# Designs tried in a protein design chat: VH-VL binders against a0b8k9r932to1074. Part 13

Target 1, 143 residues: a0b8k9r932to1074
Amino acid sequence: NNLPLDGIVFISVRDEDKAEIAEVARRFVNAGLKIIATDGTSGYLRGSGVPAERVRKIYHGSPNVLDYIRRGEVKLIINTPTTKQSVKDGFQIRRSAVDYHVPYITTVQAAKAAAEAIEKALRGELTIKALDEYHREVRYRAL

## First folded at step 4 (VH-VL)

Design s42 (framework fv_modakafusp)
Fold by ESMFold2-Fast, scan of step 4:
Structure s42 (fold): chain C 143 residues (1-143), chain A 122 residues (1-122), chain B 107 residues (1-107)
Amino acid sequence: as target 1 above (143 residues)
Amino acid sequence: EVQLVQSGAEVKKPGATVKISCKVSGYTFTDYYMNWVQQAPGKGLEWMGWVDPEDGETDVAEKFQGRVTITADTSTDTAYMELSSLRSEDTAVYYCATGSYDFSSGYPFDYWGQGTTVTVSS
Amino acid sequence: DIQMTQSPSSLSASVGDRVTITCKASQSISNYLNWYQQKPGKAPKLLIYAASSLQSGVPSRFSGSGSGTDFTFTISSLQPEDIATYYCQQYNSLPLTFGGGTKVEIK
């Protein structure tokens, strides 16, 4: 199974999704995962009491999310972009996610499903159905 | 209403350069990438490249690298595709195309220009 | 480059028939696939985006499905105005690539 039970989750979300994603990020942290996020998302998460380290977007130079992905540190990507600039970065991030076999999520609903699957796995309650639902929701996965 | 209006048909000799325009209206020009697509007579669609009108960044397909220059003029909301060193194989209809997007839909081309026919003949 | 293979290259069917066109990507593209309709002398028209989402204003007889490498486009009840060439297009990675097209004709 390639469910991320440890490692780093990258989060970059549009303003409308920040409140719901903060809840999801808190669940990831409680499960033992580390969060890295773009500046705006990182600020919101920290303001909500969720530890998150800031990373640059691609056009802002290094180190950026692509550097973390290439190092094999990122195990899950959550990216709900609103602006053209975010969409452009998302395109490059998606390409990198495919190359490095990192699950990629673009909706709040899929992010919540991922958190639930991880929590069930940690409790020893993971089922084939839960894994299938998780894998169906992620856009890029190993194999 | 969103509209992409392209310049008229061109007839060129081999070795010449052609510059096609695509004037946009009905949306904020800098919000979306502008793409160029080539369609040779009786053939399918082939992506040539795109420009980001906000910063002028371009990406060009390998087949067209070195011969294609894609630019955008934000003062006139017009995108351009310039193809140099023309050959008979460049005879085609050229389209500009862009997409409104919701990230979940990615980048569909829901707006197209009417096409510009370029004929290259000796 | 991601190669998009469409089949069949052409087909003929009767009005009211269910028409199915397939598109195969040489590597996984998730659901980042569009379907376009092109009538002679006209620019292409978007019908389906994100593999299965119907574009606003497009008749519900058109549908798409699939993810990863295998995709299907269906016309549930072919109409005379559906005579056209249909193209799939991936937007997972640059360069953007189109399938070779499927020409649909009425018997």
Scores: ipSAE 0.013, ipTM 0.598, lowest interface PAE 7.9, mean pLDDT 84

Design s43 (framework fv_modakafusp)
Fold by ESMFold2-Fast, scan of step 4:
Structure s43 (fold): chain C 143 residues (1-143), chain A 122 residues (1-122), chain B 107 residues (1-107)
Amino acid sequence: as target 1 above (143 residues)
Amino acid sequence: EVQLVQSGAEVKKPGATVKISCKVSGYTFTDYYMNWVQQAPGKGLEWMGWVDPEDGETDVAEKFQGRVTITADTSTDTAYMELSSLRSEDTAVYYCATDYYDFSSGYPFDYWGQGTTVTVSS
Amino acid sequence: DIQMTQSPSSLSASVGDRVTITCKASQSISNYLNWYQQKPGKAPKLLIYAASSLQSGVPSRFSGSGSGTDFTFTISSLQPEDIATYYCQQYNSLPLTFGGGTKVEIK
């Protein structure tokens, strides 16, 4: 699957990660990517001055993140779960990401690595180190 | 096994506030969204809103915005719906309900509380 | 909001009759439609989901069909215990919206 240099990034993060992820999201927007996010995350991002469109959680009808993934519009997924429900919702999103070859990130650190790799690629400065870091962090994992 | 048990009937004066509870047992409360539905006497069903017990995020139907507050307390596995500035037309049965649909498998999960009657009278 | 128009508002039929109820959405909802049964004084019970899928434990005389904007719910052989009000509900988009209901009575 390709490094996302355009398209949509889906973000859904736990409360503890919202402040740090807002900075990462700002970097994605500055790189030319568009953000869609769930209710709590989208509200926080917009409150922080980062443009983000609200999308429904899975099971809440359309459009939801599964619809965007199936249409090939989502190029990167960032989802940091905190409890059993988030893990269960994340399982459905992860299955769809694997089926549709979309990178799936579960930590703020991996999201930062993705932002750095995208920024370097757009500037023509991508190094072997930055590429290795990105590929390592976004590798699909068995549960 | 799975049960949603709602608080008892309420009689309120116009202008008052009512808070209805919905206590969950038999499944993991934070795994599913909780909806609230209003049904006026002899009338149909009207969706009021939902809460995600996992993170407390809510969505409230436009008709009820500004008067309805929906919350969830994960320490007691209880959802709440608070309706303020009560009017006679708020006289209704109020239901809590969990329903979600797995788009990949087509699996539904649909359980309703027994309902709470709220009567608004002078 | 997606408006759900349900018809008829009421009907009377004999035991063993075929009963048909229709539901029309103001815009396409794919197959994201539920059918509920509600008996007097009780909470609604899900009978059909995804327009045509029978819920576990629900008798096979109940069925649903349709997609997009036009949907049908059928009871192939009406039984006394089927006296109830039936509702369609779309779950394609928030806010979730219900049809006006169809009251089914036996002659």
Scores: ipSAE 0.006, ipTM 0.523, lowest interface PAE 10.0, mean pLDDT 82

Design s44 (framework fv_modakafusp)
Fold by ESMFold2-Fast, scan of step 4:
Structure s44 (fold): chain C 143 residues (1-143), chain A 122 residues (1-122), chain B 107 residues (1-107)
Amino acid sequence: as target 1 above (143 residues)
Amino acid sequence: EVQLVQSGAEVKKPGATVKISCKVSGYTFTDYYMHWVQQAPGKGLEWMGWIDPEDGETDVAEKFQGRVTITADTSTDTAYMELSSLRSEDTAVYYCATGYYDFSSGYPFDYWGQGTTVTVSS
Amino acid sequence: DIQMTQSPSSLSASVGDRVTITCKASQSISNYLNWYQQKPGKAPKLLIYAASSLQSGVPSRFSGSGSGTDFTFTISSLQPEDIATYYCQQYDSLPLTFGGGTKVEIK
């Protein structure tokens, strides 16, 4: 089972997606997950009342998101990319997700499906359809 | 097509401040860190620091902390390195450098400015 | 800070010779090491990244190897245009650090 019922969700999203992702992030927090996010995303989430911790850029030292991934603490990555979004850290994060088998979500719709699946799992209401939707969306997708 | 063009040579007195520019073209300025590297005459390369032009975040090597300020102007796609309280030991060529990184390559400097010579003389 | 010790500081070789330069890190840097070529009056040029990957457009006579703390850069058949100073550089952690350089000259 690839559903993250505990642990850390990493979020890094483009400006256009921040408002919708804040709603999804709130749902993850309510389900018992912790959020870590890049500087711009973490600032937006906190401004929206969602607890989120800022992670350092990879070359700024520890702790950074790679440290959390390598320790097995990151259970889900949400990144809504554009062709030139966050190239500095993005490729290393995506590579680590593949190497450490962390599910990777690239759209707001997939993030909403993940939140729904986790909520239903916690209530004992998870359906095959919800699991199928989650598994399709959380597969790693190379840029 | 990627090009980094630096400002011209400077001659300064001890105690002065110098500000060097690095104007970029051929790529999206906010997608890459911009680094600054010092090379004293007849000596090797020394990393000074970097800036993320997207959010203005900087990191400066300990040797230069308190004297170096790195900034970026996204409206003109120009990075700046300002070095204050100049000493004769600051006589050097200063380079801006940047690079694309990916899955396995990490963070190489595959694009460099032509260098700016700064001479500090009494 | 990670110290990069590069050797030799200079060498002289003939056209067609194999040239070897070494670089040692004070602690493990995995494969996070680049090699640069710098000709007099010019900015450095990236030749090798990630210890062993050849930068596009760079001649195949240049190669790199190693991992952890010990790294080697090789020119399999020295050409006149290869006269330059060569630098290694780690990018495992901040601050980024360079080796002292190796000046390659023709005999």
Scores: ipSAE 0.007, ipTM 0.532, lowest interface PAE 10.3, mean pLDDT 82

Design s45 (framework fv_modakafusp)
Fold by ESMFold2-Fast, scan of step 4:
Structure s45 (fold): chain C 143 residues (1-143), chain A 122 residues (1-122), chain B 107 residues (1-107)
Amino acid sequence: as target 1 above (143 residues)
Amino acid sequence: EVQLVQSGAEVKKPGATVKISCKVSGYTFTDYYMNWVQQAPGKGLEWMGWVDPEDGETDVAEKFQGRVTITADTSTDTAYMELSSLRSEDTAVYYCARDYYDFSSGYPFDYWGQGTTVTVSS
Amino acid sequence: DIQMTQSPSSLSASVGDRVTITCKASQSISNYLNWYQQKPGKAPKLLIYAASSLQSGVPSRFSGSGSGTDFTFTISSLQPEDIATYYCQQYNSLPLTFGGGTKVEIK
């Protein structure tokens, strides 16, 4: 089972994606998951009524997302990068996600698919189609 | 084409500090992590830590925390490993090695420096 | 930390022989394993990455297999230039760890 039904979701998204991601994050919280997010994302989520704990970007020091991943607390990562710096942070997060076997999502569409799959799993309504959509959207290192 | 060239051999006394350089050419320095590996005489390889030259972020193995400082200078395309409070047990060859971690490719240590011998003796 | 155990620690074989080295991880590392060759006085050289992928320019007599905790490195027909120490390395998680090495000699 690749679906996180408990644990922490890390979210860090570019400005243009924040509104849509807030709705997705609300769905994760309603499903029983905890959200941690970077500065801009966490502020937006809390302003939208979604509880989210702030974590530092990697270069800003501890605690950062790598600390949470290494402890096995992060079960899903959503990161839509916008700049070269954000893209490089994404490389470190992606590498850590692969090393610790955490699903890594880079688009709003994939995040919505993950929320739908988790909701259906919790209701006992998972179909082969829903699992297939989730697995196509989740990025793991190919074996 | 791709080359990692390390500084020359060092002889140090116990308690001293040594700083080894690794100058790169033939690729974009900031696109690859730089690792440091220790090899004691007649022994195997031991990972010390890595630096991301793009932002200076580092990770250092627990055994070396507090004694090792790893840095990168993007103006000269050079990585550095500084080891302080030297002991005779630090006598070793030290290697730099790049790795590239892309989602679709896995070439962890595809190029290595030639090694720098550090001898710690009274 | 993930401990990597190599066996044997040394071996001696004849030119043309099939040589097999094993590497065991203390916990599952999927396929995140590399094999390196180190000749005396030289830096290590990458031969195999991702457990079974041959590095560009490396002779096809070298191969790797395995997944999870048990890995095998094979030289199908040993050549004189293959005298070296061989190391496995996991890159599944930090800290990165190497096996203890296997010294290969020609008899």
Scores: ipSAE 0.000, ipTM 0.524, lowest interface PAE 12.8, mean pLDDT 83

Design s46 (framework fv_modakafusp)
Fold by ESMFold2-Fast, scan of step 4:
Structure s46 (fold): chain C 143 residues (1-143), chain A 122 residues (1-122), chain B 107 residues (1-107)
Amino acid sequence: as target 1 above (143 residues)
Amino acid sequence: EVQLVQSGAEVKKPGATVKISCKVSGYTFTDYYMNWVQQAPGKGLEWMGWVDPEDGETDVAEKFQGRVTITADTSTDTAYMELSSLRSEDTAVYYCATGYYDFSSGWPFDYWGQGTTVTVSS
Amino acid sequence: DIQMTQSPSSLSASVGDRVTITCKASQSISNYLNWYQQKPGKAPKLLIYAASSLQSGVPSRFSGSGSGTDFTFTISSLQPEDIATYYCQQYNSLPLTFGGGTKVEIK
């Protein structure tokens, strides 16, 4: 079972996706998960009433998202492209997701599927259909 | 229409320096990293390095460090690759290539220049 | 550096045949792999990105699969215009590295 029923979700999304992701993030918080996010995303989420802690960019020092991943606290990564991203920062985050078996979602559709699966699991209503939908959308998951 | 147009073929003597250009159009030059790839005759592709046109940051593969300089000129939307101390084994086709890099979709090189042939001969 | 080992180095097949090419990474690269087609005298053309995603405008007979260290590229029904050399490329880590290429010819 690789569904994140507790822990931290890291979110960093492009401007066009922020409104839909804010609703998804609110659902994660209501399910008992905590949110950490990059500067722009965290500001948007907090402005929308969703509690989210800001994390530093990797080159800005600690604590950054790698620190949370290494501690086993990040259970899900949601990232849609924003502006041109740092090649080096991106490689480090993706490598850490692979090394620490953290699920990695890149679309709003997949993020919604994750929220639905988590909600159903917490209600004891998780179906094979919901679990299959979630698994098809994640790029990295625990073996 | 996105286009990467490279400078013409060069014939150089051993020890010389060659500077190849890659002029872009159809997209915002500073939004994409520009990569350079070498292909020796009858051989495969070898990545040389990249430049970020927005700030001039570069990274060059270890094999080419000390001989390769990669630059970008935002006033003309042109990237350059300069290779010094030329040897016969530098005879190759050189390509510029780019694609949008992001954390999620990766780095597909969906735009390539037509290639520049460099021949090093005595 | 991540070494990309591509096989076979060359193959000859008939029009309509199913062609498969493999690519092996010396360490896990997740799904961070591109496939390119290069025709003689031309620049490479992107066919597949993220191991299995078909580039816009590329015919559906081309497909990719795999994750981790083992990857496969398939042409489901070889056409005359598919004569080319095909390359895999990892973008999991710098420096970016390519496989040695597979030359595809028609009998």
Scores: ipSAE 0.013, ipTM 0.592, lowest interface PAE 8.2, mean pLDDT 84

Design s47 (framework fv_modakafusp)
Fold by ESMFold2-Fast, scan of step 4:
Structure s47 (fold): chain C 143 residues (1-143), chain A 122 residues (1-122), chain B 107 residues (1-107)
Amino acid sequence: as target 1 above (143 residues)
Amino acid sequence: EVQLVQSGAEVKKPGATVKISCKVSGYTFTDYYMNWVQQAPGKGLEWMGWVDPEDGETDVAEKFQGRVTITADTSTDTAYMELSSLRSEDTAVYYCATGYYDFSSGFPFDYWGQGTTVTVSS
Amino acid sequence: DIQMTQSPSSLSASVGDRVTITCKASQSISNYLNWYQQKPGKAPKLLIYAASSLQSGVPSRFSGSGSGTDFTFTISSLQPEDIATYYCQQYNSLPLTFGGGTKVEIK
């Protein structure tokens, strides 16, 4: 079981996904998780009433998302790519996710499945069905 | 193919304002910061600032604060750098530059414009 | 601001020589360092990112190493087309800063 029942969720999503991801992020916060997000994503989330701390892109210096991952603070990464090229070029975050065994999600559908699985786990209602849905969508998993 | 195409050379008088454009194609303009870099004749590279086209946030190096305005127009996929109160010391080649450096990639400046020469003379 | 100091400012070497350039940051930048090549009249070209990763399409004779404050860029066997000025750049914090450049010439 690699479900993040506490800790930090990192969110960085394309503009088209921001409205849908705000609903998901609200559910994570209600479950007791903390959100950190990129400038555009964090601004949208806060504007939607969801607490989210801004983290720097790599070029803004420390602390950035890689620092949080290396410290073991990030338990789940949600990053929706804008293009096929973005998916291919996402090597630093994906490599860090693999190296530090952090689940990595690339779609809104998978993010919704994660929220559902976490909510059910916290209520003691986690089923084989909910856990399977989460695992099918997660790209990188803990060993 | 990713391309950054800059506007043509400019000759300006001291005190004038210059506005340089950088039109992008081949990628989603809002995905990456657009940077501006100055290179005076025979000198090295100096970062001026950037804009995040996604939300219009800018950061400008202290040396250029008050004289530089960096903007992005998402309707035309064009970034702009406007430098006011021109001095002879502003004579330089100006580059726009970008790369895949949202949190997923980390590539800094793998794409550069061809450069725009600005000459400030009386 | 993080100051980037390159050494040497210029060098002359023969074709086939091993060329080494160093770059020192005034504070730790982890591995957030790039190396660029600039040929006369051209825009800079990215060669190395994240201190040691070779950019796609760049010849394997170019390499980078280092972490923290001390970084090295190496051309294992200098070719005539490598005549250029080379710059390091940190991307650990704003403002982004470049080294002063190293001009590489053939004897």
Scores: ipSAE 0.005, ipTM 0.527, lowest interface PAE 10.9, mean pLDDT 83

Design s48 (framework fv_modakafusp)
Fold by ESMFold2-Fast, scan of step 4:
Structure s48 (fold): chain C 143 residues (1-143), chain A 122 residues (1-122), chain B 107 residues (1-107)
Amino acid sequence: as target 1 above (143 residues)
Amino acid sequence: EVQLVQSGAEVKKPGATVKISCKVSGYTFTDYYMNWVQQAPGKGLEWMGWVDPEDGETDVAEKFQGRVTITADTSTDTAYMELSSLRSEDTAVYYCATGYYDFSSGYYFDYWGQGTTVTVSS
Amino acid sequence: DIQMTQSPSSLSASVGDRVTITCKASQSISNYLNWYQQKPGKAPKLLIYAASSLQSGVPSRFSGSGSGTDFTFTISSLQPEDIATYYCQQYNSLPLTFGGGTKVEIK
């Protein structure tokens, strides 16, 4: 897949990942990307000084990440399931990611790798190795 | 310890209905989906559907829609799978299965019932 | 529905041999793939989850690899107790789907 150098990154992570993801999200914002996040994640990010727009979880109604994916606005999805209901939401999000060719990553390590690859690309320092590492970390990718 | 204990073998005639139970212990019944899996003699595994014991929500595979009903009774920590309009092709071992998702993604079955054999014959 | 094609359907090998089984998904499932072992008359047992993660208590001779559409399951040194049918299963999307199984027998 192409690296997401502009557009929206969706973030929804479990509580124990929030602190590390806040730093990753800050790096995305500094790179020119926008963040949308579920209520808990959005609250944490904004409390950490990272601008993020709130969206509802799928089972909570609209607006949710599926709405943004269908509009072609989401370029990267970061999602870690925390309850059985969020696992069900994960099935729907992954299906949409496949249908709309959006990269999907589910770990803090993969999110950090994505931030590093995007930063290197913007600095003109991106190597074949960095791209390969990014693609290796993506759970799903287009083509 | 986590245990899934299923009801005993059944022999049914074509057109009959069978109801299989899966009693759980060793974990909180409402915390996990309960799945049902069919295995015909000498054949592979086929997912039938699941139930959320907390609210009774179900999802059933297309092949079984209209013939299978999956339910849960939280008062007895027991899940049920009812299959109607039985045919010879429904002769199979039926398993209940549940599990936890890994930290990074998805769902897998690390706990299975022992299986219930259903034979459909005239 | 995501179709899982498993090959071969059966194989025979000697104790100590390296055994490989493949599984192909009809569309990309990233690494959302499990491998189960089923011995005759028994319920399946989880061996590998997330394509390559070894379940606790499972011997290290079992391993998995792959991502996207193509996956491999390997037994590095076949033991007599490994006689079983092995199944891959995707959990990327509902309905959950299994491969057709590979029966492993000893020569």
Scores: ipSAE 0.012, ipTM 0.594, lowest interface PAE 8.5, mean pLDDT 84

Design s49 (framework fv_modakafusp)
Fold by ESMFold2-Fast, scan of step 4:
Structure s49 (fold): chain C 143 residues (1-143), chain A 122 residues (1-122), chain B 107 residues (1-107)
Amino acid sequence: as target 1 above (143 residues)
Amino acid sequence: EVQLVQSGAEVKKPGATVKISCKVSGYTFTDYYMNWVQQAPGKGLEWMGWVDPEDGETDVAEKFQGRVTITADTSTDTAYMELSSLRSEDTAVYYCATGYYDFSSGYSFDYWGQGTTVTVSS
Amino acid sequence: DIQMTQSPSSLSASVGDRVTITCKASQSISNYLNWYQQKPGKAPKLLIYAASSLQSGVPSRFSGSGSGTDFTFTISSLQPEDIATYYCQQYNSLPLTFGGGTKVEIK
């Protein structure tokens, strides 16, 4: 029921996923969504012709992605983490997503499913089955 | 409901080995590191190490290297902490702890076991 | 290892008082700091993560602030059930390290 047809999508992905995620991000932008992204991801997206605003590192001050989440501006988070060491920077983002009930996607496959569901909804073609598939891909809180 | 249930209190002599268990339920055991924390009587908290239940990888604080072994058994969803060559200074409450909301690993411990008291008599 | 220095070691305050505890890291830890509450005979409970983020289900009277090396934990209006020892903990690097704790008592 919380399919994002408007608002901000936050994207932070490992290097291996950047090429595939750029096409997903382009689809979100074409659907009317705004993209904000971490340093490396935003650079890659802009280099690929996809408009994306860079958000600050959390320790560099405000505004950062946590501020956007707390203000209710972020409607979807896409984070494909890398090694356990490098994902510690994302712990606050993940927990804020849970606390503020923002859909959290951790794989390229789930991101593609979200893009397809949004496109179908905008064309008036979304079915109960398509919504169920989208909801199965979204991770709010799971162990 | 997430639960971490630890084994009961132990009384040991110096030089002995103790093995404490932490059985988990309510979440996927292999998704998060299981950490162990020591608290000596009247003292603060001290991190001992973690195990990754998915592959058995461990990281142990230098103070405990050579004496502590941390393991996980995925068939029973149970983590273990074994401390050898016990000294009176090892008398403490030992906790298992994990980060519930983290994607792959958590260093902010949302869930704790109830603690296991280990007494080492001189 | 990163050393966490917590102040004060203990304090006594009245119900309704504002209580402030500080934590200092020996080197910059960004905002990778947790605050825990531990009641006698119980396991610790996470109250604050990422220096300032309130854990779900924790009362809003608890808050945290700070970045880099200097951090503050505040209870805006002390309640009887807040009698406990409070610990900061950094997770910027391994090994994880805790502050020495602050015992909060009611007068």
Scores: ipSAE 0.000, ipTM 0.513, lowest interface PAE 13.6, mean pLDDT 82

Design s5 (framework fv_modakafusp)
Fold by ESMFold2-Fast, scan of step 4:
Structure s5 (fold): chain C 143 residues (1-143), chain A 122 residues (1-122), chain B 107 residues (1-107)
Amino acid sequence: as target 1 above (143 residues)
Amino acid sequence: EVQLVQSGAEVKKPGATVKISCKVSGYTFTDYYMNWVQQAPGKGLEWMGWVDPEDGETDVAEKFQGRVTITADTSTDTAYMELSSLRSEDTAVYYCATGYYDFSSGYPFDYWGQGTTVTVSS
Amino acid sequence: DIQMTQSPSSLSASVGDRVTITCKASQSISNYLNWYQQKPGKAPKLLIYAASSLQSGVPSRFSGSGSGTDFTFTISSLQPEDIATYYCQQYNYLPLTFGGGTKVEIK
């Protein structure tokens, strides 16, 4: 299976999604994952008590999220775009996610499903159903 | 009603420059990329590049780099494509288009101008 | 650049026939593929997006399928108004690239 039980999760979300994603990110951290996030997202997460390292967007230069993906450090990407720059970045991030086989999530609902699947796996509660739900959400959104 | 209205046909000499406009209405100009597509007579479609009207960032296909300048004027909701050092091979219909998948809504925002014919002849 | 190979280049069929056009990408583009219809003297019109999603207002006789590198576009029952050139177009990688087009004519 390709569930990220350790490693780095990249998060970049629109303002409307930040509150819900902070809850999801906290769950990832409690499960033992590390968070890297774009400037605005990382600021919000840290302000909410969730440890998150700031990473540059693509147009801000190197190192940026593409560099982390190419190094094999990122295991899950959550990106809910709100600007055309985010959409432009989405082309390159999504392309790298496909090339490096990194799950790519674009909605809060799919992010919550991922957190639940990881938590169940770590508790020894992972079922075929939970794994299928995670893979269906990630595959459907990444398609 | 979303409309993309392009400037009229142009006849140019080799070595000249042409500048085509694409005036938009019926949507927020800064919300979507504006693409430019070339179609030579009897040939297929070829992407030239796009501009983000919000910040003026552009991406231009390798074949057109150095000859194409794509810009947007938010005061008039108009996108421009300027092609310099014209050759006979640049004879084509040029389209502006918003065509891309909108990840936030899950639906494409795909509108095309009517096309501008450019003829390059001596 | 992603090469989009479209086949056939042209075809002739009768009204009511099932028409199939294929498109092959030089590397995986997931499902980020559009199908356009272009009638003579007109701008292209989007028919299918995300490989298989029918654009609003487009007749249900048009459909798309595929993922990765191999894609198919189908007209289940060809109508006279379907005479046009059809193009596939990938939007997973910049630059955006189009297939060479398939000209559909009625016998």
Scores: ipSAE 0.007, ipTM 0.579, lowest interface PAE 9.8, mean pLDDT 84

